# VHH binders against Uncharacterized protein YDL144C: the designs that were tried, part 34

Target 1, 356 residues: Uncharacterized protein YDL144C, of Saccharomyces cerevisiae (q07589)
Amino acid sequence: MSRILVIGAGGVGVITALSLWLKKESDVSLVVRSDYDRVLKHGYTIESCDYGRLEGWRPHHIYSSVEDAASAADNQGYNYIVVTTKNIIDGPVNSRVSNIIRPVLEKNKELHGPQLTTHILLVQNGIDIEKEIWAEFPREQYRYTVLSGIQLIGSTKIGSGHISQVGQDHLSCGAFDPQDAAAIQAANDFVRMYSNEGQNFVEFDPRVRYSRWKKLLYNAAINTSTALVGLDVPRCLEFGVNKKSTEIEVFHPAMREIIAIAASEGIIIEEEFITMFTEITRKKVFKPSMCVDCEKGQLMELEVILGNPIRIAKRNGVATPTLSILYNLLVLVQAKLKERKGLLKFDEKTATLVDE
Below, E stands for the ipSAE of ESMFold2; O stands for the ipSAE of OpenDDE; V2 stands for 0.75 times the mean of E and O plus 0.25 times the DockQ between their complexes.

## First folded at step 18 (VHH; framework vhh_gefurulimab)

Design w5 (from v3 with G54E; at its last look DockQ between E and O 0.87; V2 from the best seeds 0.85)
Fold by ESMFold2, look of step 18:
Structure w5 (fold): chain B 356 residues (1-356), chain A 121 residues (1-121)
Amino acid sequence: as target 1 above (356 residues)
Amino acid sequence: EVQLVESGGGLVKPGGSLRLSCAASGFTFSDYVAAWFRQAPGKEREFVSAISSEGRTVYVDSVKGRFTISRDNAKNSLYLQMNSLRAEDTAVYYCAAKNPKTYKWGQWDYWGQGTLVTVSS
């Protein structure tokens, strides 16, 4: 029976743990930080469009930190590490994915040496998110695979230990290296362990990079623009000059730039998706996730959504006038958020940032 | 032995046209995404256009409407028709191929040696 550690107890992470627990094919552990005491005593209250209303629910194990999960007495290590946290690579160093998962990888190696391969499933937005893992954990020293999870679920924490899922649990899972047989097998095994007949939708994704670049059309053009201005998509479209300038002068150019960057990496995204992504939320009055993060004073996944594609564009000589303006303005928004959280300090006497 | 060999470069006046060819050998070209890159004197190499094995194309904005990428899988060949040439199109043009089923960060599997295009009055 696979031992699975889910890291991140937001709306996505809790439903991930619940879906695995319901299938009864895995031993499910969840890292619960701020809500740990509440969940230990009372369990979760979950209102799910897929799984119904649950009260007092817990996975098989909960821990208050990744370090505690890794050091648990008589722990056999974990076959899977499922990372559902937001990936804020320009945030606190200890919040980087490599630092989050390191205690588990080190413990697995201590306990089993090369006999246990750790499957790291990144259920996070963006592109090149696996690059840090490969750089920080050389394959000659660590035994692991890196898997991609693209989750389209609408699930959020609405209170301590209280999860509301209003959008279907829909996961696409695949190997970043489509010719790595061990990773492909691990991804297919996870699909099996996650699948609850008649309740969710989960599939193997044979083209992970294509899927992530395709989703980036929406995230790099629309998620970013709404975050910058604090508006839902219908308002962005209706408030434009002649009700057209937002899509013609912002969304479409940004998406075309993403398509060119992907192509410079050998990934061909169909131009028809520009129209599809523009239209899919035209009449849906809600704010995308990055916009919501800004409103809550939380840091954005700016680097994996915009920074990484722009760095690729610079390396490959692709012009990004629209993406670059969005990125540089959002860097200022991110700095404002960091200042409010005490992660950045500006000295008004010298008009400079405080060093260190 | 894998080869990509470009040809068709030369001198042309602004507003003129050239057609570049790239002959592929030593691999199954029809399974690969193919592309043109270029490098102007004193500048870094930059992406121009790509074409999938099924014929879907992508262009950077600066060449859209002027350049046409195409392929002939039966002849293992990639082409770039360049019309309305400008001085800023002066560069060495490289063909490249990438297996879309393999995973590599920012790397194309094969590169040609390049063919020089000079646009000068």
Scores: ipSAE 0.772, ipTM 0.931, lowest interface PAE 1.0, mean pLDDT 91
Fold by OpenDDE, look of step 18:
Structure w5 (fold): chain B 356 residues (1-356), chain A 121 residues (1-121)
Amino acid sequence: as target 1 above (356 residues)
Amino acid sequence: EVQLVESGGGLVKPGGSLRLSCAASGFTFSDYVAAWFRQAPGKEREFVSAISSEGRTVYVDSVKGRFTISRDNAKNSLYLQMNSLRAEDTAVYYCAAKNPKTYKWGQWDYWGQGTLVTVSS
C-alpha cells in the first residue's frame, strides 16, 4: 500500500486527502498546521459536492508539521508527497516547496536509500515549478520523481476544521519529464489511487508542459488582471470600454503572448483556447484565486504564473508588452501585501527598502 | 549528420516579399516542431513563428498577417513566406527544430546557420 503525505490542509488539501482515503488504496497522512489541535480532537467537518457531508473525519494520520510527519513513529517512508500549498517563491523562505518537502526526502533517504523513490506531486499553478526541486535535490543523492497536478476544484476552508467543497474535483496528473518512465508510472498509479468513480474526475496527463501553458492562458491573463483591479471576470468584461476593451486590449493580447512564449519553446497551443477561456467565465460571477488572495491580504502565486513565463519570454526573445505591464504592476501589489505582512520594510525617511 | 540549411534571404524593398526555405536532413523532420527565429544587428535573437508536426501555427504579433510559416514533410522542408516586409524585419533568419517528446525547455534541438534578410529602400 502506498503511503501518501498530503501537505497543505486548505480546502484543496483536505479534499485531496479525503479522496485518497475514500479510495482505500493508500495510507493517507495530512499535515495540519493551524488547525492541528482541533482536527486531532474533533476531526473535519466536510461539506462536499463530491462526497456529501462528513463529520469528524480524519485521514489515517495527522501531523502538525512536515518534520513530525517525517519523524513518524512507524519509521516508514512516504511513497508520495502531495503538495497543495500555493507556490510563492517570493514569499517566506520556509514556504518554498523545496524546504517544505526536505524533511521527508531526507528521512526517506535515511531509511531506505536508493530503494525508495519518492514521488513529489505538485498540485500547484504556474510553469517551471519543478525546477526548484531539481535544483535543490541532486538526483545523484536523492531518488525522486516530480509529478504535475493540475486541479480544478471549488473547495475552501470556511473555519477551523471545516471544509466546503462546492465545485467538483478535476485533477490531471502527469510527469513533468515526459521521458521519465518512473514518473509516468507514478502518475498513473496516483490517478488510480485518487479516482473515485462518480465523485471526482481524474486523468493521466501525457502533456504536462502543454497543459500548464494552456492553463496559463487563463491564469496569466484573466486571473492576474482580476487580481490587479479587484473585480470578478464578468465585471471586468462589462465595465470595459464598449464592453470590449478588457477582452480585446487586455485578455486576448495577454493570452496571445502566452501562446507565443509556449511556441518559442516548441509547445503549440491552439488559439481557440483564447476565446474558450473568456467565454467559460463570461457569465460566472466569481473572483479568480489571485484576486481572492489579494483581497484577503494573502500573497499571490505571481512568480510562477507571470514571472516565470516572462523570464522564458526574455530568454527566447518573445515580446510581452501586455504581460510585462501586468507583472510589474502586480509586483507592486505583491510588495504592498508583503509590507502589510511585515515581510518588507520601507524607510520613509530615506525612501528606501530596509535590508534585512 | 543532422543539418538545417536556410536559403532564400536577400535584399528587398519595403513592402516587398521574400520566401525563406529550410532544408532538414539527418533526422525525421516530420516528427519535430519547427520554428523560425531572427536576429537583427545588435539585438538578441527573437522568436518569429512555429509550426507543429500536424501543421498548427503560431506567430508573434509583429509578423501576424504578413508572414506565413509552412512545412513540407515529404521534402523535409520548412518555409517562411514574408510579405509586406518592413525595415525592422531586417535580420538573420534561423530555422530550428525541436523534438516534442523530449524535456528541453527553451532549447531547440537543431539550428540552421541562418540566412540574411535585408529590407532597405
Scores: ipSAE 0.920, ipTM 0.977, lowest interface PAE 0.4, mean pLDDT 95
ESMFold2 (binder alone), look of step 18: mean pLDDT 88; pTM 0.894

Design w6 (from v3 with A35V V60A; at its last look DockQ between E and O 0.90; V2 from the best seeds 0.86)
Fold by OpenDDE, look of step 18:
Structure w6 (fold): chain B 356 residues (1-356), chain A 121 residues (1-121)
Amino acid sequence: as target 1 above (356 residues)
Amino acid sequence: EVQLVESGGGLVKPGGSLRLSCAASGFTFSDYVAVWFRQAPGKEREFVSAISSGGRTVYADSVKGRFTISRDNAKNSLYLQMNSLRAEDTAVYYCAAKNPKTYKWGQWDYWGQGTLVTVSS
């Protein structure tokens, strides 16, 4: 039986753990940082469109930290690490994915050496998110694969130990490296272990890079724009000049730039998705994730959604006038959020950032 | 030996047309994504257009509506039809190919030597 550690106990993480647990093919551990005591004592209350209402639910194991989870691995270690936390490279150092998973990788290495391959599933937004892992953990020293999880779900923590899922869970899972046979197998295995027929939707993704670029049409254009202005997508569209300017002058140009960037590295995305992403959200009154984060005073996944694409664009000679403006403005918004959180210090006397 | 060889470059007047060709040899070109880049003197390399193995195309905004990328897999050839040429289109044009089944994103597997296009009155 596979031992799976889920890191991140938000709406996504808890439902992920629940899905695995319900399938009964995995030993499921969940890292619960803020709500640990409550969850330990009372379990989760979950209202799920996929699985109904659950009271007092717990996975097989709950830990207060990744370190504790690593220490408790005994002789078995973990086969999978599922990371559901937001990928915020410009956030606190401890929030970096490489630092988050390090205790478990180290423990697995200590326990089993080359006999255990750890499969790291990144259920995160953005592009090039796997590179950090590959850079920080040399393959000569560590045995692991990196898997991509692209998830569409409506799930939120609405209180301590209380989860509300109002949108069906759709997960696509694949290998970041399409030539990594072990990763491909691990992704397929995960799909099997995660699939609850009639409740969630999960599939193997044979084109992870393509899928991530495709999703960036939405995230890099619509999610970022809405975050900047603090509006839901329908209002963005309707409030535009002649109800057209947002779509024609912001969303579509941004999406075309993403398509060009993807093309510059050999990924060809169909232009039809530009219209598709606009239309599917045209009548849905909701705020995308970055917008919600910003409103809640939480850091956004800015670098993995806009920063990395723009870096690729620059490297490959792709003009990104729209994305660049969005990015540079949101950098300021992000900095504002950081300042409020005490992550940046600005000296008003000198009008300069305080060097730490 | 794997090789990409560009041809068709030359001097053309503004508003004129030119067709570039890229001949592939030594590999199964039909399985590859193909791309045109260009580099003007003193400038960085710029993405121009790409075409999938199945014939789907992408264009830079700067050339959209003016340039047409195409391929003939039977001839192992890539083409770039350039219409309504402008002075700013002056550059060395390079063709490249990438295996879509490999990782190494951002790296093209094969490159041509380039062909010079000069647009001048």
Scores: ipSAE 0.921, ipTM 0.977, lowest interface PAE 0.4, mean pLDDT 95
Fold by ESMFold2, look of step 18:
Structure w6 (fold): chain B 356 residues (1-356), chain A 121 residues (1-121)
Amino acid sequence: as target 1 above (356 residues)
Amino acid sequence: EVQLVESGGGLVKPGGSLRLSCAASGFTFSDYVAVWFRQAPGKEREFVSAISSGGRTVYADSVKGRFTISRDNAKNSLYLQMNSLRAEDTAVYYCAAKNPKTYKWGQWDYWGQGTLVTVSS
């Protein structure tokens, strides 16, 4: 039975653990930081459009940290590490994915050497998110694969130990390296272990890069714009000049820039997705995830959603006037959030930034 | 031996037209995404246009409506029809190809040597 460690106990991570647990084909562990004591004693309360109401639910194991999960007395190593945390590469060093997963990779290596291949599944937004893993964990020293999870789900933590899922879970899982047979098998195995037929939708993704660039149309244009202004998509569209300026002057140009950047990397995205993503939540009064993060005072996934594609655009000579404006304004929003969290200090006497 | 060979560059006056060709050999061109990049003297390389194996196209905003990318898979060839040329189109034009099934970090598999286009009165 595969031993799976889910890292991150937000709305996505808890439903991920629940889906695996319900299938009964894996041994499911979850890292539950601030809610650990509550969940240990009382379990989760879950309101799920996929699975109904659950009270007092726990996965097979819970831990208060990744270090504790790795050092547990009966730990036999984890076959899968499923990372559902936000990827904030401009945030605290401990928020880097490589640092988050390192204790498990080190323990797996200590227990099994090359005999256990660790499958690292990144259920995170953005592009180039796998690069840090390859850079930090040399293949001669670690045995692992890197998998991509693209998840469309409406699930949030609404209180300590309380999860609300109002959007059906759709997961596409594939290998970042489409020529890595072990990764492909691991992704297909995960699809099987995660699939609760009739309740969620899970599929193998044979073209991870295409899929991530395609989703970036929505994330780089809409997720960012709604976060900047604190509005759901219908309000963004209806409040525009003549009810048209948001889509014509912001969403569509930003998406066209992403299409050009992807093309400069050899990934051709169909222009019909511009209209599809503009319309998909036009009538749904629902705030996208980056808007929700900003509203909660949490740092945004700004670099993997906007920073990385803009850096690619600069390298390949692709003009990004719309994306650059969005990015530079959101850099200010991110700095505001960092200041509130004590990660950045402004000296008002000198009107200068204190840090570094 | 893999080769991509550009041709059709030259000197033209503003408002004129040129057609660039890129001949592919040594690999199955029809499976590849193909691209034109250009590099003006003293400038960084710039994306111009790309075309999928199935013929879907993407253009840089600066050339949209003036340039047309096309391919002839039977002839293993990539083309760039350049109309309404401007002085700022002066550059060395490179073709490149990438296997979309291969895992790469921002790399094109094969590059041509370039063909010079000069737009000057």
Scores: ipSAE 0.767, ipTM 0.929, lowest interface PAE 1.1, mean pLDDT 92
ESMFold2 (binder alone), look of step 18: mean pLDDT 84; pTM 0.844

## First folded at step 20 (VHH; framework vhh_gefurulimab)

Design x1 (from w4 with K104R; at its last fold request DockQ between E and O 0.89; V2 from the best seeds 0.86)
Fold by OpenDDE, look of step 21:
Structure x1 (fold): chain B 356 residues (1-356), chain A 121 residues (1-121)
Amino acid sequence: as target 1 above (356 residues)
Amino acid sequence: EVQLVESGGGLVKPGGSLRLSCAASGFTFSDYVAAWFRQAPGKEREFVSAISSGGRTVYVDSVKGRFTISRDNAKNSLYLQMNSLRAEDTAVYYCAAKNPKTYRWHQWDYWGQGTLVTVSS
């Protein structure tokens, strides 16, 4: 039986753990930081469109930290680490994905050495998110694979130990390296372990890089724009000049720039997706994830969604006038959020950053 | 031996046209994504256009409506039809090929030596 550690106990993480638990093919551990005591005492209240209402639910194991989870990994270690936390490169150093998973990788190495391969599933947005892990953990010293999870789900933490899922869980899982046979197998195995027939939708993704670039059409254009202005997508569209300027002058140009960047590295995305991503949200009154994060005073996944694509564009000589403006404005928004959180200090007497 | 060989470059007046060709050999070209890059004097190399194995195309905005990328897999050839040429199109043009089944996203597998296109009055 596979031992799976889920890191991140938000709406996505809890539902992920629940899905695995319900399938009964895995030993499921969940790291719960802020709500640990509540969850230990009372379990989770879950209102799920996929699974109904659950009261007092707990996975097989609950831990207050990744370190605790790692320490508890007796004789078998963990086969899978599922990371559902936001990928914030410009956040606190301790919040980096490589640092988050390090305790488990070290423990697995200590216990089993080369006999245990740890499969790291990144259920995160953005492009090039796997590179941090590959850079920090040499393959000569560590045995692991990195898997991509692209999830579409409507799930949120609405209180301590309380989850509301209003959108069906759709997960595509694949190997970041398309030539990594072990990663491919691990992804397929996860799809099997995660699939609950008739409740969630899960599929293997044979084109992870393509899928991530495709999703960036939406995230880099629509998610970022809505975050800047604090509006849902329908309002963004309707409030534009003649109800057209947002689509024609912001969304479409941004998406086309993403297509060009992807193409510059040999990934060809169909133009039809520009229209598709606009239309699927045209009549849906909701705020995308970055917008919600911003409103809640939480840091955004800015670097993995815009920063990394722009860096690739610069490397390959692709012009990104629209994305660059979006990025540089959002950098300021992100800085504002950091300042509010005490992560950035500005001296008004000198008009300079204190940490510079 | 793997080779990409560009041809068709030359001197042309503004508003003129050129057709570049790239001949591939030594590998299964039909399985690869193909692209054109260009490097102007004193500038960095820039992406121009790409075409999938199936014939789907992408263009940067600066060449849309003027340039057409195409391929003939039977002839292992890549083409770039350039119309309405401008002075800013002056550059060495390179063809490149990439295997879509490998994890080398920041590197193209094969490059040509380039062909010079000069647009001048």
Scores: ipSAE 0.921, ipTM 0.977, lowest interface PAE 0.4, mean pLDDT 95
Fold by ESMFold2, look of step 20:
Structure x1 (fold): chain B 356 residues (1-356), chain A 121 residues (1-121)
Amino acid sequence: as target 1 above (356 residues)
Amino acid sequence: EVQLVESGGGLVKPGGSLRLSCAASGFTFSDYVAAWFRQAPGKEREFVSAISSGGRTVYVDSVKGRFTISRDNAKNSLYLQMNSLRAEDTAVYYCAAKNPKTYRWHQWDYWGQGTLVTVSS
């Protein structure tokens, strides 16, 4: 029976743990930080469009930290680490994915050496999100695979220990390295362990990099633009000059730039998706996740959504006038959020940063 | 044994046309994404255009409408028809191929040696 550690107890992480728990084919652990005491005593209250109403629910194990999960006395290690936290590369060092997962990788290595391959599933937005893991954990010293999870779900923590899921659970899971047989098998096994026939939709993704670049059309053009201006998608479209300039001069050019960057990396994305992503959000009065994060004073996944593709573009000589303006303005918004959180200090007497 | 060999470069006046060819050997070209890159003197190499195994094309804005990428899988060849040439198109043009099913970060698998295109009076 696979031992699965889910890291991140927001709306996505809790539903991920629930789906695995319901299938009854895995031993499910969840790291619950701020809500740990509440969940330990009372469990979760979950209102799910897919899984129904549950009261007093908890997975097989809960922990208040990754360190505690890794160090538990009876722990035999974990087959899967499922990371559902937001990936804020420019955020605090302790929030970096490599630092979050290190205690588990070290414990697995101590307990099993090369006999246990740790499957790291990144349920996070963006591209090049797996590079930090390869850089920080040399393959001669650690035995692991890196898997991609693209989650499309509307699930939110609405109170301590209270989750509301109004958008259906859809997960696409695949291997970043499409020729790594162990990773492919682990992704297919995860799809099986996550699948609750008739209640959710989960599929194996044979072309993870293509899928992530395709999703980036929406994220790099629309998610970012709405975050910059604090507007839902329909308002962005209706407020444009002649009700057209936002899509013609911002969304579409940004998406075309992503398509060119992907092509410079050998990944061909169909131009028809530009219209598809624009139209799917035209009449949906809601704010995309980056806009919501910004309005709640939370840091944005800016580097994995815009920074990384722009760095690729610079290396490959692809012009990104639209993406670059969006990125550089959002860097300022991110700095404002960091200052509010005490992560940056500006010395007004010298007009300089203190802790660069 | 793997080779990509460009040809068709030369000196051309502004407004003129050239057709570049790239002959592939030593691998199954039809399975690969193919692309043209270029490098102007003193500048970094830059992406120009790519074509999938199925014939889907992508162009950078600066060449769209003037350049046409195409491939002939039976002849293991990649082409770039360049029309309405401008001085800024002057560069060494490189053919590249990448297997879309392999996992290497930010790397094309095979590169040609390049063919020089000079656009001047």
Scores: ipSAE 0.826, ipTM 0.946, lowest interface PAE 0.8, mean pLDDT 92
ESMFold2 (binder alone), look of step 20: mean pLDDT 89; pTM 0.899
OpenDDE, look of step 20: ipSAE 0.910; ipTM 0.973
ESMFold2, look of step 21: ipSAE 0.812; ipTM 0.942
ESMFold2 (binder alone), look of step 21: mean pLDDT 89; pTM 0.904
ESMFold2, fold request of step 23: ipSAE 0.763, 0.769, 0.776; ipTM 0.929, 0.930, 0.932
ESMFold2 (binder alone), fold request of step 23: mean pLDDT 89, 89, 89; pTM 0.904, 0.906, 0.902
OpenDDE, fold request of step 23: ipSAE 0.913, 0.915, 0.916; ipTM 0.973, 0.973, 0.974

